VH-VL binders against Late embryogenesis abundant protein 31 (RAB28). Designs and how they scored, part 15

Target 1, 262 residues: Late embryogenesis abundant protein 31 (RAB28), of Arabidopsis thaliana (Mouse-ear cress) (q9lj97)
Amino acid sequence: MSQEEQPKRPQEPVTYGDVFEVSGELADKPIAPEDANMMQAAETRVFGHTQKGGAAAVMQSAATANKRGGFVHPGDTTDLAAERGVTVAQTDVPGARVTTEFVGGQVVGQYVEPRPVATAAAMEAEVVGLSLQSAITIGEALEATVQTAGNKPVDQSDAAAIQAAEVRACGTNVIAPGGIAASAQSAANHNATIDRDEDKIKLIDVLAGATGKLAADKAVTRQDAEGVVSAELRNNPNLSTHPGGVAASITAAARLNERADI
Below, E stands for the ipSAE of ESMFold2; O stands for the ipSAE of OpenDDE; V2 stands for 0.75 times the mean of E and O plus 0.25 times the DockQ between their complexes.

## First folded at step 4 (VH-VL)

Design C23 (from m09 with light chain R33N A94T G95S N97S N98T; framework fv_masavibart)
Fold by ESMFold2-Fast, scan of step 4:
Structure C23 (fold): chain C 262 residues (1-262), chain A 119 residues (1-119), chain B 110 residues (1-110)
Amino acid sequence: as target 1 above (262 residues)
Amino acid sequence: QVQLVESGGGVVQPGRSLRLSCAASGFTFSNYAMYWVRQAPGKGLEWVAVISYDGSNTYYADSVKGRFTISRDNSKNTLYLQMNSLRTEDTAVYYCARHSRWGTYMDVWGQGTLVTVSS
Amino acid sequence: QSALTQPASVSGSPGQSITISCTGTSSDVGGYNYVSWYQQHPGKAPKLMIYEVSNRPSGVSNRFSGSKSGNTASLTISGLQSEDEADYYCSSYTSSSTYVFGGGTKLTVL
């Protein structure tokens, strides 16, 4: 509608492709304020603070410029960020911890921290039950549910548990539009109208790639697990959690993370 | 303000039946699981029963299984406890309590209603 | 179902701290972090003081705190005041999807 004038304007929006090595539709999108807020929240969850000069800082600057130019408004979110998330993941590899930042499934930042090679002290810590591995995240625990209950039809209790998991991962009181919790709620509503279990939307359809679909992620704590279990239990007609379901996977992750800390 | 008010208590003979009610106000009753908890005179709290938000599932303490039935009418914001085959040891103040929305604890309690089972 | 084990009574002087223990098994207190604590004054309904082991609801004094280690949960009351004199009950979710209360502890403020 304003295509002919937009390319010739003196002021142009700062797009993802202008500041990050991204491709496809994302590259042409103006960086939106909620995209930047999601990245800032994700970095704070993973690092305990926003990284100086990291993706969140870059995105905040770009979003501020785009607001001043009138290209985006407060509360705006890029479609790909809303659908596929803005996430920060940590992976341990031999000799290093790699932290990767994603928007819409594409890498916008990566930090490599050297990790000490196994020493006598590290070996002794492992023998007494301490772990040197990265903590399991909420997104990773949700993905693990695919292996234990992937074929379970999504119901209201699953949707409630996934909603609790998403708000805990993101540190917000509201679920993301088009996010994993919204998808789970839609699946549960759809399944309520379906007669045959074989025709219902399954947990695998919602939870596959959960880490990339969450706006932010964090290590699972015992309190996170308790909240998720309570949500599933309260919304289940049987007043119980499903074996191998969302609550079970989040609980297992919390227990493994605690074992790693002691 | 959220409130729970029990009623229906009284004196009843052993072997007979009594129905308790709990009127809920100040919150969306149909969103919460509900409990019955009792306390014999001079004794401690004893959990009796719980009912899911939609009434589709219930759990009971072993001491009342097969004799008591918990139920609810969400259109009337009311919780019920049907007590059959009453015994003298069922003598207690009966409290209704609300299950927390996202937790597993009792966040709101009624004032209680006294049930005395005696000859 | 067996009640959770609490001491029948505890005593303290104003300004002191006291701790009430609540011991169960791996199928209740040890298996879940769904321990709650209730305060009951004579002739009154119970009041929630602590939920999910250590969380305090709005309106409850920060003098009340909760913790858990293995199969034992604890309620600690610091800076004891005369109005703290009451019965205290712990409660836990169980592996049978039921709930169980402790036997209760009478706190006397000397």
Scores: ipSAE 0.007, ipTM 0.410, lowest interface PAE 13.1, mean pLDDT 80

## First folded at step 5 (VH-VL; framework fv_masavibart)

Design D1 (at its last look DockQ between E and O 0.24; V2 from the best seeds 0.00; counts 0 for: pae E 10.0 > 2)
Fold by OpenDDE, look of step 5:
Structure D1 (fold): chain C 262 residues (1-262), chain A 118 residues (1-118), chain B 110 residues (1-110)
Amino acid sequence: as target 1 above (262 residues)
Amino acid sequence: QVQLVESGGGVVQPGRSLRLSCAASGFTFSTYGMYWVRQAPGKGLEWVAVISFDGSNKYYADSVKGRFTISRDNSKNTLYLQMNSLRTEDTAVYYCARAPRWYGMDVWGQGTLVTVSS
Amino acid sequence: QSALTQPASVSGSPGQSITISCTGTSSDVGGYNYVSWYQQHPGKAPKLMIYEVSKRPSGVSNRFSGSKSGNTASLTISGLQSEDEADYYCSSYTSSNTYVFGGGTKLTVL
């Protein structure tokens, strides 16, 4: 009679930090069933269905494990999720639709769908003076970052990434006064002196209208993305890129452009 | 105490210009975006313009685009709204507001009344 | 840009809960988590009550809560009090890097 080894109850709860690239208090929170349900509902609302391998699915798996472990109860919700919400937002950028999933204001998922440039978003971008190029430009990718990481306080890694992006866009290492790189660096320096995140300058404050702030712009290439990623990583003590951040946005743009050329 | 105080309002004829000021105190002005919002008598709130913390980004409502200019002097902790080619429909209480983020106005002034009448 | 859609008026009795809706598009309310709610008493400046869909500034009563579903944001006021009688405005960041307000809702406490 083979003693079916009862699956060892997880000794520790599955936290948000275990499955997502989140930080702060949320990272240490066990994923609760209602959190997962909220994400499922949000995905369904936006996509018409839950995404395979998406945040909702991951959260459901985690929550189930946590229930089995006795770390959470049916009906439980994380305070951060309850207070700040679980949301899925879509934004159209030139050449793509970006869907971002949030838990408590932090990005837990991001999807980029290529779209024809002639989309309403492209028209809006044109009205805003965004050059409707067939390929996503560095400026456009930077602006797209506002949608995914707009509320993030600007830090040195962000500033470095933005500078790298500007250099690549303009083909010059000279930081223009009043340019986006200069603004980002100023913001990062200022933020280093502020204790409360709420009082810090955010990426939205720097990157809004980025296309209009660049002296020159170009389609994002893989090499550009690599350069920006490298810049961000070198200036991040954690040696990671911020989900939905500058490097992530540029990388996404590069991938989209490569696909369009195929 | 965090405070915003608008000034410069008054009665002007159509086609004339007026400059509003907003004096900020009690916080680091240079680190916040700022808004102008107006409210016509008995009407709702209307966004007018926004300026980033460093003045590098400016956006305007379509209704004022080309006529109004938002600016700031961080050394003086002052926000400005230059209003040119004023119209009767520009008659409103004009509020300045602080934005720790572009999408939230957490501090408001008491407003200054601008009346455009023939 | 067209104003966000709010009901012109809502009413409730003391102690009740009421909800004010704010409907936009995928370019504003539905596209971003940058929805704010403001309270305005007659002759006074607006006061921020909710930001980023559901966050409360310090000093705002926990009776005020915000949520969003699709292109519609909602402000809920629980335990309605006489002092809650005011105009309420929603707002949202837009894809055009602009800000848009709702038309406002007059709340009457009966």
Scores: ipSAE 0.007, ipTM 0.492, lowest interface PAE 9.6, mean pLDDT 85
Fold by ESMFold2, look of step 5:
Structure D1 (fold): chain C 262 residues (1-262), chain A 118 residues (1-118), chain B 110 residues (1-110)
Amino acid sequence: as target 1 above (262 residues)
Amino acid sequence: QVQLVESGGGVVQPGRSLRLSCAASGFTFSTYGMYWVRQAPGKGLEWVAVISFDGSNKYYADSVKGRFTISRDNSKNTLYLQMNSLRTEDTAVYYCARAPRWYGMDVWGQGTLVTVSS
Amino acid sequence: QSALTQPASVSGSPGQSITISCTGTSSDVGGYNYVSWYQQHPGKAPKLMIYEVSKRPSGVSNRFSGSKSGNTASLTISGLQSEDEADYYCSSYTSSNTYVFGGGTKLTVL
């Protein structure tokens, strides 16, 4: 019988730098089985389950490949994960809950879960007969994108999504000079002439302060989200939306506002 | 090779005004946000203001809000800080810095000293 | 606006590692991945050492590394050298669309 090897094994260890945007000493470290177990435990503690397609799943896959390749042992932990830990932290900001996953103090995963700023306060006000005081606005959803995609270079799909959002927030077909959409379009046009991503204008440069820049604002509706998603899709060469981007933030805000109405 | 050069510092009486300039060279000024940061003698760094690449967003420290105005002229590669109603606590070396897309100030000027005294 | 909390001073011997902490709130260090670290020698302008929590600009020694957990960012300097003796500042973007520096840490190399 032939002893041809059917299963291929990794020829080099899978490192943190291969699967995550990390730097320094961590980038060269093979992902170890206990690193993955620590992340799974941390995700379970925060979410009540492991996140589908999240950092723990990626680390488990990489650690399994590294074990199969003989690069790590089942009980191995990287020194940075052992010394500085593996952590999942949640931060509440206006209109969103940001979940950040860390290994050795470096980010390996980020998630934005839009939430109404005053959902608890809205329930309290309803009990005593007071009017509801807040819902997630288009401006707030645009600013929330800073936490999830602020370092993304502005492209034409972003500019189109932002323009659609501003038009819907203000109720006018005319975009004021110096508005958010104007800045986003200027950034997208400029970035088209730039080769290096480090030199490109980023979403945070355009979206910081969005609530103060809109001429008017409104609560995000499903129709608003549909319009913004359509604009982002039509203007993306890949016909897709960016995870954690403008359309994603507006869509999440719309879904939360719908639940808060109940 | 990338350079920022501040000018316009000097001695001024409380309540008066002063305008600082920051001349940029060696990079495409219009694609970068810009900061002003100050440092009182013997003290730490204090952020003063930031302006976005196109001038559309301006933000200020509470200590200077309403008194200072950041601006830029992209055709002249120049950043400005208009300082009104100066107080003795505004005495500091004022630095301009380039605000790259990731909020690190990767290029700083040499600083210009502003002294506010009676 | 409150300064980020840093230790006033830290010290270490040549060749050792030291860590400088920078503690903020969920409205700045905890809520954003826009933490930077600056080195300042006496009489000189600050120099960027770390940006976006953990990224190192070109030309900065890999002896400098950054990390964050919760509301606390850390700068670690390994293989300490006499020229590392300087003041170190952290900074962060805030939810009020402002920026904040830490109070600074004086590093002494013994």
Scores: ipSAE 0.006, ipTM 0.505, lowest interface PAE 10.0, mean pLDDT 81
ESMFold2 (binder alone), look of step 5: mean pLDDT 93; pTM 0.946

Design D2 (at its last look DockQ between E and O 0.01; V2 from the best seeds 0.00; counts 0 for: pae E 9.8 > 2, placed apart)
Fold by ESMFold2, look of step 5:
Structure D2 (fold): chain C 262 residues (1-262), chain A 118 residues (1-118), chain B 110 residues (1-110)
Amino acid sequence: as target 1 above (262 residues)
Amino acid sequence: QVQLVESGGGVVQPGRSLRLSCAASGFTFSTYGMYWVRQAPGKGLEWVAVISFDGSNKYYADSVKGRFTISRDNSKNTLYLQMNSLRTEDTAVYYCARAPYWYGMDVWGQGTLVTVSS
Amino acid sequence: QSALTQPASVSGSPGQSITISCTGTSSDVGGYNYVSWYQQHPGKAPKLMIYEVSKRPSGVSNRFSGSKSGNTASLTISGLQSEDEADYYCSSYTSSSTLVFGGGTKLTVL
C-alpha cells in the first residue's frame, strides 16, 4: 500500500492521506481551507459546477473539520498546494474523456467518461442501443500517463512498467535503442544519482509521443495490465503502484476496453 | 543563477548556412528538454524545434523540416541549431529556452538576430 | 502546423478583469493539459505566466489565472495594472509531439 498509516486519534488533523490515495509528503499534510477553495474554483471552471461527492467536496469537509479543531486557519494553504498548484484538467483520448484533479502534482480524483468514436459501426450500435468504443492501445495508455503523472521523477519501478508495456506492445523481448523503455531505464539510472527532484528526468520526458515511438502497438488487454502492474509492484520498495502512474493508466485502459467488448 | 546565452547570429545571404549555439549554466542541463523559438521583427512567436533531455527525440516545425537540425552536447551544456538553405522568411530573433519537456518554458535566452537578405 | 487562435487585441481599465482566449483543436488544447501563457514586453524575451493550464510559476501574481474547457484555454488577469500592458501568447503540446503558439494578443491598459 502506498499510503502511510495515518494517526486516527480524535484530536488529529484530517490529512490528504486520510481521504485520498496519495503518498509521500502530501499524505501527511492537513487539508487546508484555501486548498479546498482552489479545487472548487478549478472544478467549477471545468464542469460549470462542483462535482457532487468529488475532490472539492471532500476537501471542503476535511478543511472545515480541521478549522473547527484548530489545526488550520481560514486563509491557510498547504505548501504543496501553494507551490505546485491545484488543478482540474480534461484530456480527450480515443474512446474516453479523462478528467483528473491534482493537488501538489498528485492525483486526488479521476473521472473517466466513455466517448465513443463516431464510425459507421458506432452509429449502428447507437441506433440499436449498444455502446461501441474504439480500443485504447498500449501506446495511448502510456501517453495518457503524461496527463496523470507527467511531472513525477522517473524511478526504477516506472522503467520496469514501461519496459513491460513496450515488450507487450511490440511482441519482442529486445529493448530497442532509442525506444521508450531504453529512455526510461536511462532516466531511472540518471535520477538515482540526483538528490533534488527538480533536477530529475520526469515521466513526460520519456512518455511524450509514446505511440509514435513504439515499433508496434496493440489494444490493452487485462493480461497486459496484469503484467505491467506486476512489473511496477516488484520494482517498488513499498510493493505498491503509483497512483495515476504507468500501471494505473494501463489498468484503466484495459478496463475501458473490456467494457467496450459487450 | 540559471542562464541561457545564444550566439552565432548574423547577416547571411539566402541559401547559406548558420549554426546557432546556446550556452547553459546554473542548472542540470541534461535533465531538460530544450527549445528554439523565433520571432520575426514585429511578429509573434513561432516554435522552431525541440530536443529531448538525452537527445533521442527531435521535432521540428514544418517550415524548417529538412533544413534545420537541432542538437545538444550534454557534456558541454550547449544546445545547437544548424540552419541550412536559409530563406528570407527565416529572418528573426532566435531564442533558446529551457522547459521541462512539454510544459512551460521557464528560462529564455536574450535572443540572437539572424538576418537573411541579398 | 496550425496556429492557436487568440484575439488580436484586448483592452481594459486599471482595476478591471480581462480574459484572453486561446482556441485550438482536440489535437492540442483540447487533448492535452500542457497549455502555457507568456507575457512579452517590448524588446524583452517572453516571461512564463502560466503553465500546465492553470499553474503559476514562483513570483507570478495571483491576479493571473488560467483555465481550459474543451478546445479553448483562457488567461484571466484581475485587478488590471499599467505594467500588465504587453503582448500575451499561449502555447500547447500537440498530438504530433510538437509545440504550437497562438498568434498573440496585445493588451492595452487605458
Scores: ipSAE 0.006, ipTM 0.515, lowest interface PAE 9.8, mean pLDDT 81
Fold by OpenDDE, look of step 5:
Structure D2 (fold): chain C 262 residues (1-262), chain A 118 residues (1-118), chain B 110 residues (1-110)
Amino acid sequence: as target 1 above (262 residues)
Amino acid sequence: QVQLVESGGGVVQPGRSLRLSCAASGFTFSTYGMYWVRQAPGKGLEWVAVISFDGSNKYYADSVKGRFTISRDNSKNTLYLQMNSLRTEDTAVYYCARAPYWYGMDVWGQGTLVTVSS
Amino acid sequence: QSALTQPASVSGSPGQSITISCTGTSSDVGGYNYVSWYQQHPGKAPKLMIYEVSKRPSGVSNRFSGSKSGNTASLTISGLQSEDEADYYCSSYTSSSTLVFGGGTKLTVL
């Protein structure tokens, strides 16, 4: 009678930090079943299915383990997930679709899907084997932010990030009157006087058509991303970049450009 | 003048709890993140915890995770550090510091000494 | 997280220029431009001297400058003065969204 070694009850819960590159309070939180369910729902909504090996799958496995260990109960959710949500956002950038998965405002997954822009030029480039994967520009990255954070009220951190982006795009420290940076700053200042978020100026109001609003544009580099991230962090009392926000978008663009050896 | 004043330090036995306070003045406290940083006697600086302006985000060093809790009361311009299950290695001067950004601290208090000894 | 590597001590004569190095990895110093330097006199709280590799806060002497190459950040103090005798700590943002300090460098003015 082979004593079926009862699977050793996990001695410790599986936390977000165990499975994801997250920090802060979230990192120490056991993954809860409802968190996983929320992610599954979000993935399904965005992708039409759950991603194999994706965040939802990982979270489900962790939550299951935690249930077995008695660390979480069915129906449990983490406070951070409950308060800040579990979200999956997609951003279309030239040549790619970036999907980012968030738990409580922290990135737990990111997927990049190449989207060949069937432009006549891209078809010609495919024929010539010149994958002219056009580098994502700062302007394009800013516009992409509208897709992920368009409804976010503009704050000082956003304004700073946008200013940094504009400066880097144009190669000048001079804030152009009526430029995107000036608009963002004005929006941030205005919003500071408004109590209701619904009445505040949103990022979409500032960043829509960003490529056309910039005096100059360039491909996003790592250095550009660092500068924009720095600007956002310096002006964000949350001590973090906004998920899907300006800095996040620029960073994503930089990463894509680096991968493309552009 | 921008000022931070730590209090609540003292001598405690291992396993005990202590609560530190940091009183802020001279600036809009509610608009800044705050750090706790500690320094063991004769040793270097070690960050302990950080909290966002509204308390919505908290980060902890691995060495204190699960034992320490950072909090704030913006109405009182006060930062707190609840320290539970104290260990001898927690012995240090604890500084509160203003954090205008995640990666830096621009204003420091004078610190309060916490001694954990049997 | 492993502390950033600093020399234990450096020394210089008044009027000289000295440099303190801070060596990390591509996950911290080399990965980001978020290096800060702090000065600490004995029995005193640290003071921010440099942030974002090379930026000086208001009120900090222009004798202090910062730079970075690869995984190594550097603090340079020109025109060394007796009051510069202190411990100096570097810090960096990390890929783990944490902060790491260097081990500190004792500067002696001879």
Scores: ipSAE 0.008, ipTM 0.503, lowest interface PAE 8.8, mean pLDDT 86
ESMFold2 (binder alone), look of step 5: mean pLDDT 93; pTM 0.947

Design D3 (at its last look DockQ between E and O 0.01; V2 from the best seeds 0.00; counts 0 for: pae E 11.5 > 2, placed apart)
Fold by OpenDDE, look of step 5:
Structure D3 (fold): chain C 262 residues (1-262), chain A 118 residues (1-118), chain B 110 residues (1-110)
Amino acid sequence: as target 1 above (262 residues)
Amino acid sequence: QVQLVESGGGVVQPGRSLRLSCAASGFTFSTYGMYWVRQAPGKGLEWVAVISFDGSNKYYADSVKGRFTISRDNSKNTLYLQMNSLRTEDTAVYYCARGPRWYAFDYWGQGTLVTVSS
Amino acid sequence: QSALTQPASVSGSPGQSITISCTGTSSDVGDYNYVSWYQQHPGKAPKLMIYEVSKRPSGVSNRFSGSKSGNTASLTISGLQSEDEADYYCSSYTSSNTYVFGGGTKLTVL
């Protein structure tokens, strides 16, 4: 009876940081079975089914591995997931539906589904078979960020990204007094003096109604996304763009616009 | 002068663990992202992992995800790489590198050799 | 993550100019201006030669220059010298918050 060498127990747990682009305490937390279950339930609620290769599936796999390794037990949940929840949210933006998956308030997945913009022009275009999907604008992309990262405290990288977005939207390097860029910078500066995140100014405070706050707006291009991403990265000591953040939203918009032009 | 000195390399069997260290000096360690890059013998450079200045963010190459853990102790000016479940393909010289805000590796250690062999 | 594409080897005579290409995708070289170039002599650690596509660190000769067009970055070495014989690697930030290196190019000075 060949003793089937029991697969060597993983020596270390699979953490959120191993499988997702998360930061802080969550990144070091082993993925727990109840976390995965919560995500599965959330996905099912939103999509009607779990997404193949989606966050729930990844989490389940990780949790299973962690159980096998003895790092987590059935019924375990991470404190962050328990406290802040596991959620899947859908937001409709012009031309797309964005689904964002959260664990403990951090983005662990994002899906963008193109949707026909039912504009009056689109009704005419449906007659011509040309689904003129209205291009997503910079302002719209910024507003969309509220849905994915609205509760994030504004930092310098956010401010830089927002400034870059505004500059590109308006076609001028001049920061308008009272504009969204100025507001973001002020928020970032303020937040630097605040210890508790709960007391900090959040992205929602800055980006809500962004389309109306911009002096000018335009369809997001790839070049715009590049510029915004660069700005965020250069000003982020964390060496990344924030998932679901400003740069991510602009990039998503750019990609959608490019697809619509095809 | 900026200096990075790797240590902890050696010969290990597959499935074993090894911990690498990188001692940093000559700069404010706590303000820089740090990286691990490896190079298999006679092969090219492969990015392994990055850790933010405060350790809040960590990213890994797919090839090492779930097996390697990057960490740092800013009080000791030391970068670490915990390598678990080592494979033969992990055999390489492992470099620690400093990553300034321009997202390049401006300073490198001399590397430490890790050999995974049965 | 697929490595950036570099020619395996390039050669030139002393005094000539050579160019090494680095081709990526829209998710790395194309999306970011965070392309770097490294020189590595045999048995030595890599040295940063170019960062952010075209910037030179202090102490790097002005014979080294970088550029980018689309998904392709380029390193140009002018006035080729014997000491330039080395392996050259490009790298780029990626949309996945990772880094990718090219496969490397061996430069031979004839």
Scores: ipSAE 0.092, ipTM 0.599, lowest interface PAE 3.0, mean pLDDT 87
Fold by ESMFold2, look of step 5:
Structure D3 (fold): chain C 262 residues (1-262), chain A 118 residues (1-118), chain B 110 residues (1-110)
Amino acid sequence: as target 1 above (262 residues)
Amino acid sequence: QVQLVESGGGVVQPGRSLRLSCAASGFTFSTYGMYWVRQAPGKGLEWVAVISFDGSNKYYADSVKGRFTISRDNSKNTLYLQMNSLRTEDTAVYYCARGPRWYAFDYWGQGTLVTVSS
Amino acid sequence: QSALTQPASVSGSPGQSITISCTGTSSDVGDYNYVSWYQQHPGKAPKLMIYEVSKRPSGVSNRFSGSKSGNTASLTISGLQSEDEADYYCSSYTSSNTYVFGGGTKLTVL
């Protein structure tokens, strides 16, 4: 965290692309003070403190340098952070807790910790006879998209949303061979060469059986929905989500799960 | 000009195996999910299995799960159904069908008869 | 084991209208619009007549129409003709990622 830029004005802004593995429009955006404040608050909410050397610390350092350089002002927020959020989400998978940090729907940090009791809790619920399946899982929400948009041709926004969902369900940032994200990306690439929509690969071809293809699964949370929405938005030229699409289905599942927790 | 042609049906004793094939033509096979649907003599239609366009996704009716395996070879435009441990209640005409465009089976083969009898 | 309920038979006279019902659950029929209808003449493969509740594929007569109310989908055949005599099946994609068919309805043209 030791940037010696205080005596010397920065000659150009520090962007998200300079400090994080991000792409597209976000990579060119100067890191703004409110972006950093939002991440610090999110890390404190999730961890009880900011992470040493983590995303919030890096963003604070960059935002301070940008402010001193005149590239941003104290109240500034990037449009992507304002619209799609700065979030820290936790995903519990068998054997691990994955904490993922996002700006504008893109990952800027990730932490994997062993999950002490996740499998024991599931086994205990089954022994007692409780329905562990009453909450809607990420896999089930992906399969529900087939009912609402299964005839939609797969595009890059769908592939990004599906990858974000699989990462949250499984707690890994790698594309598994034979996984849903791999199939979705292959379909999107293929469809880019096809002229007629009726000849394109559709969402049902990728998403049917999603619960059986995920290495792990979890109940959908609001944080999951926010991350999936951000991924879909980043890759839609109209900066919108598809009605009844992947993000819409994950969001609906998150809302239903909140109501079921009464 | 879309054509689906099933083959491999026949008479077989309970407990034996058969492999059905469905040759596809007149469309880009590798972009479609494919289905097997069966119809027992004098009875209605019953969905059997589905396979996604790239083969990564397979699902089965409970009545055949663990006994039947759906597969495809996109280089040969061919869909398969491996039927193991056949039972008399598996006796049916087996259709291959193209889908799930429009969430519907828009083209069907002529069917191939499988008879399982002691 | 049909998951969708259809009448076993219906009949009508040439020129009349008939309706075939298909009843399921909210998760099979009511909440979603992916009901389809198939016509099957004896010894032949099924033919798609209606998809997405009410849409007709090209080449299907406008005498065939579909609708849905609550958990019941309906196929209506107007101007009944002798060639309409066949078995009719409804189908839906379910929330459990399976396809279900109705038990079928034999239409007799008297």
Scores: ipSAE 0.006, ipTM 0.459, lowest interface PAE 11.5, mean pLDDT 79
ESMFold2 (binder alone), look of step 5: mean pLDDT 92; pTM 0.934

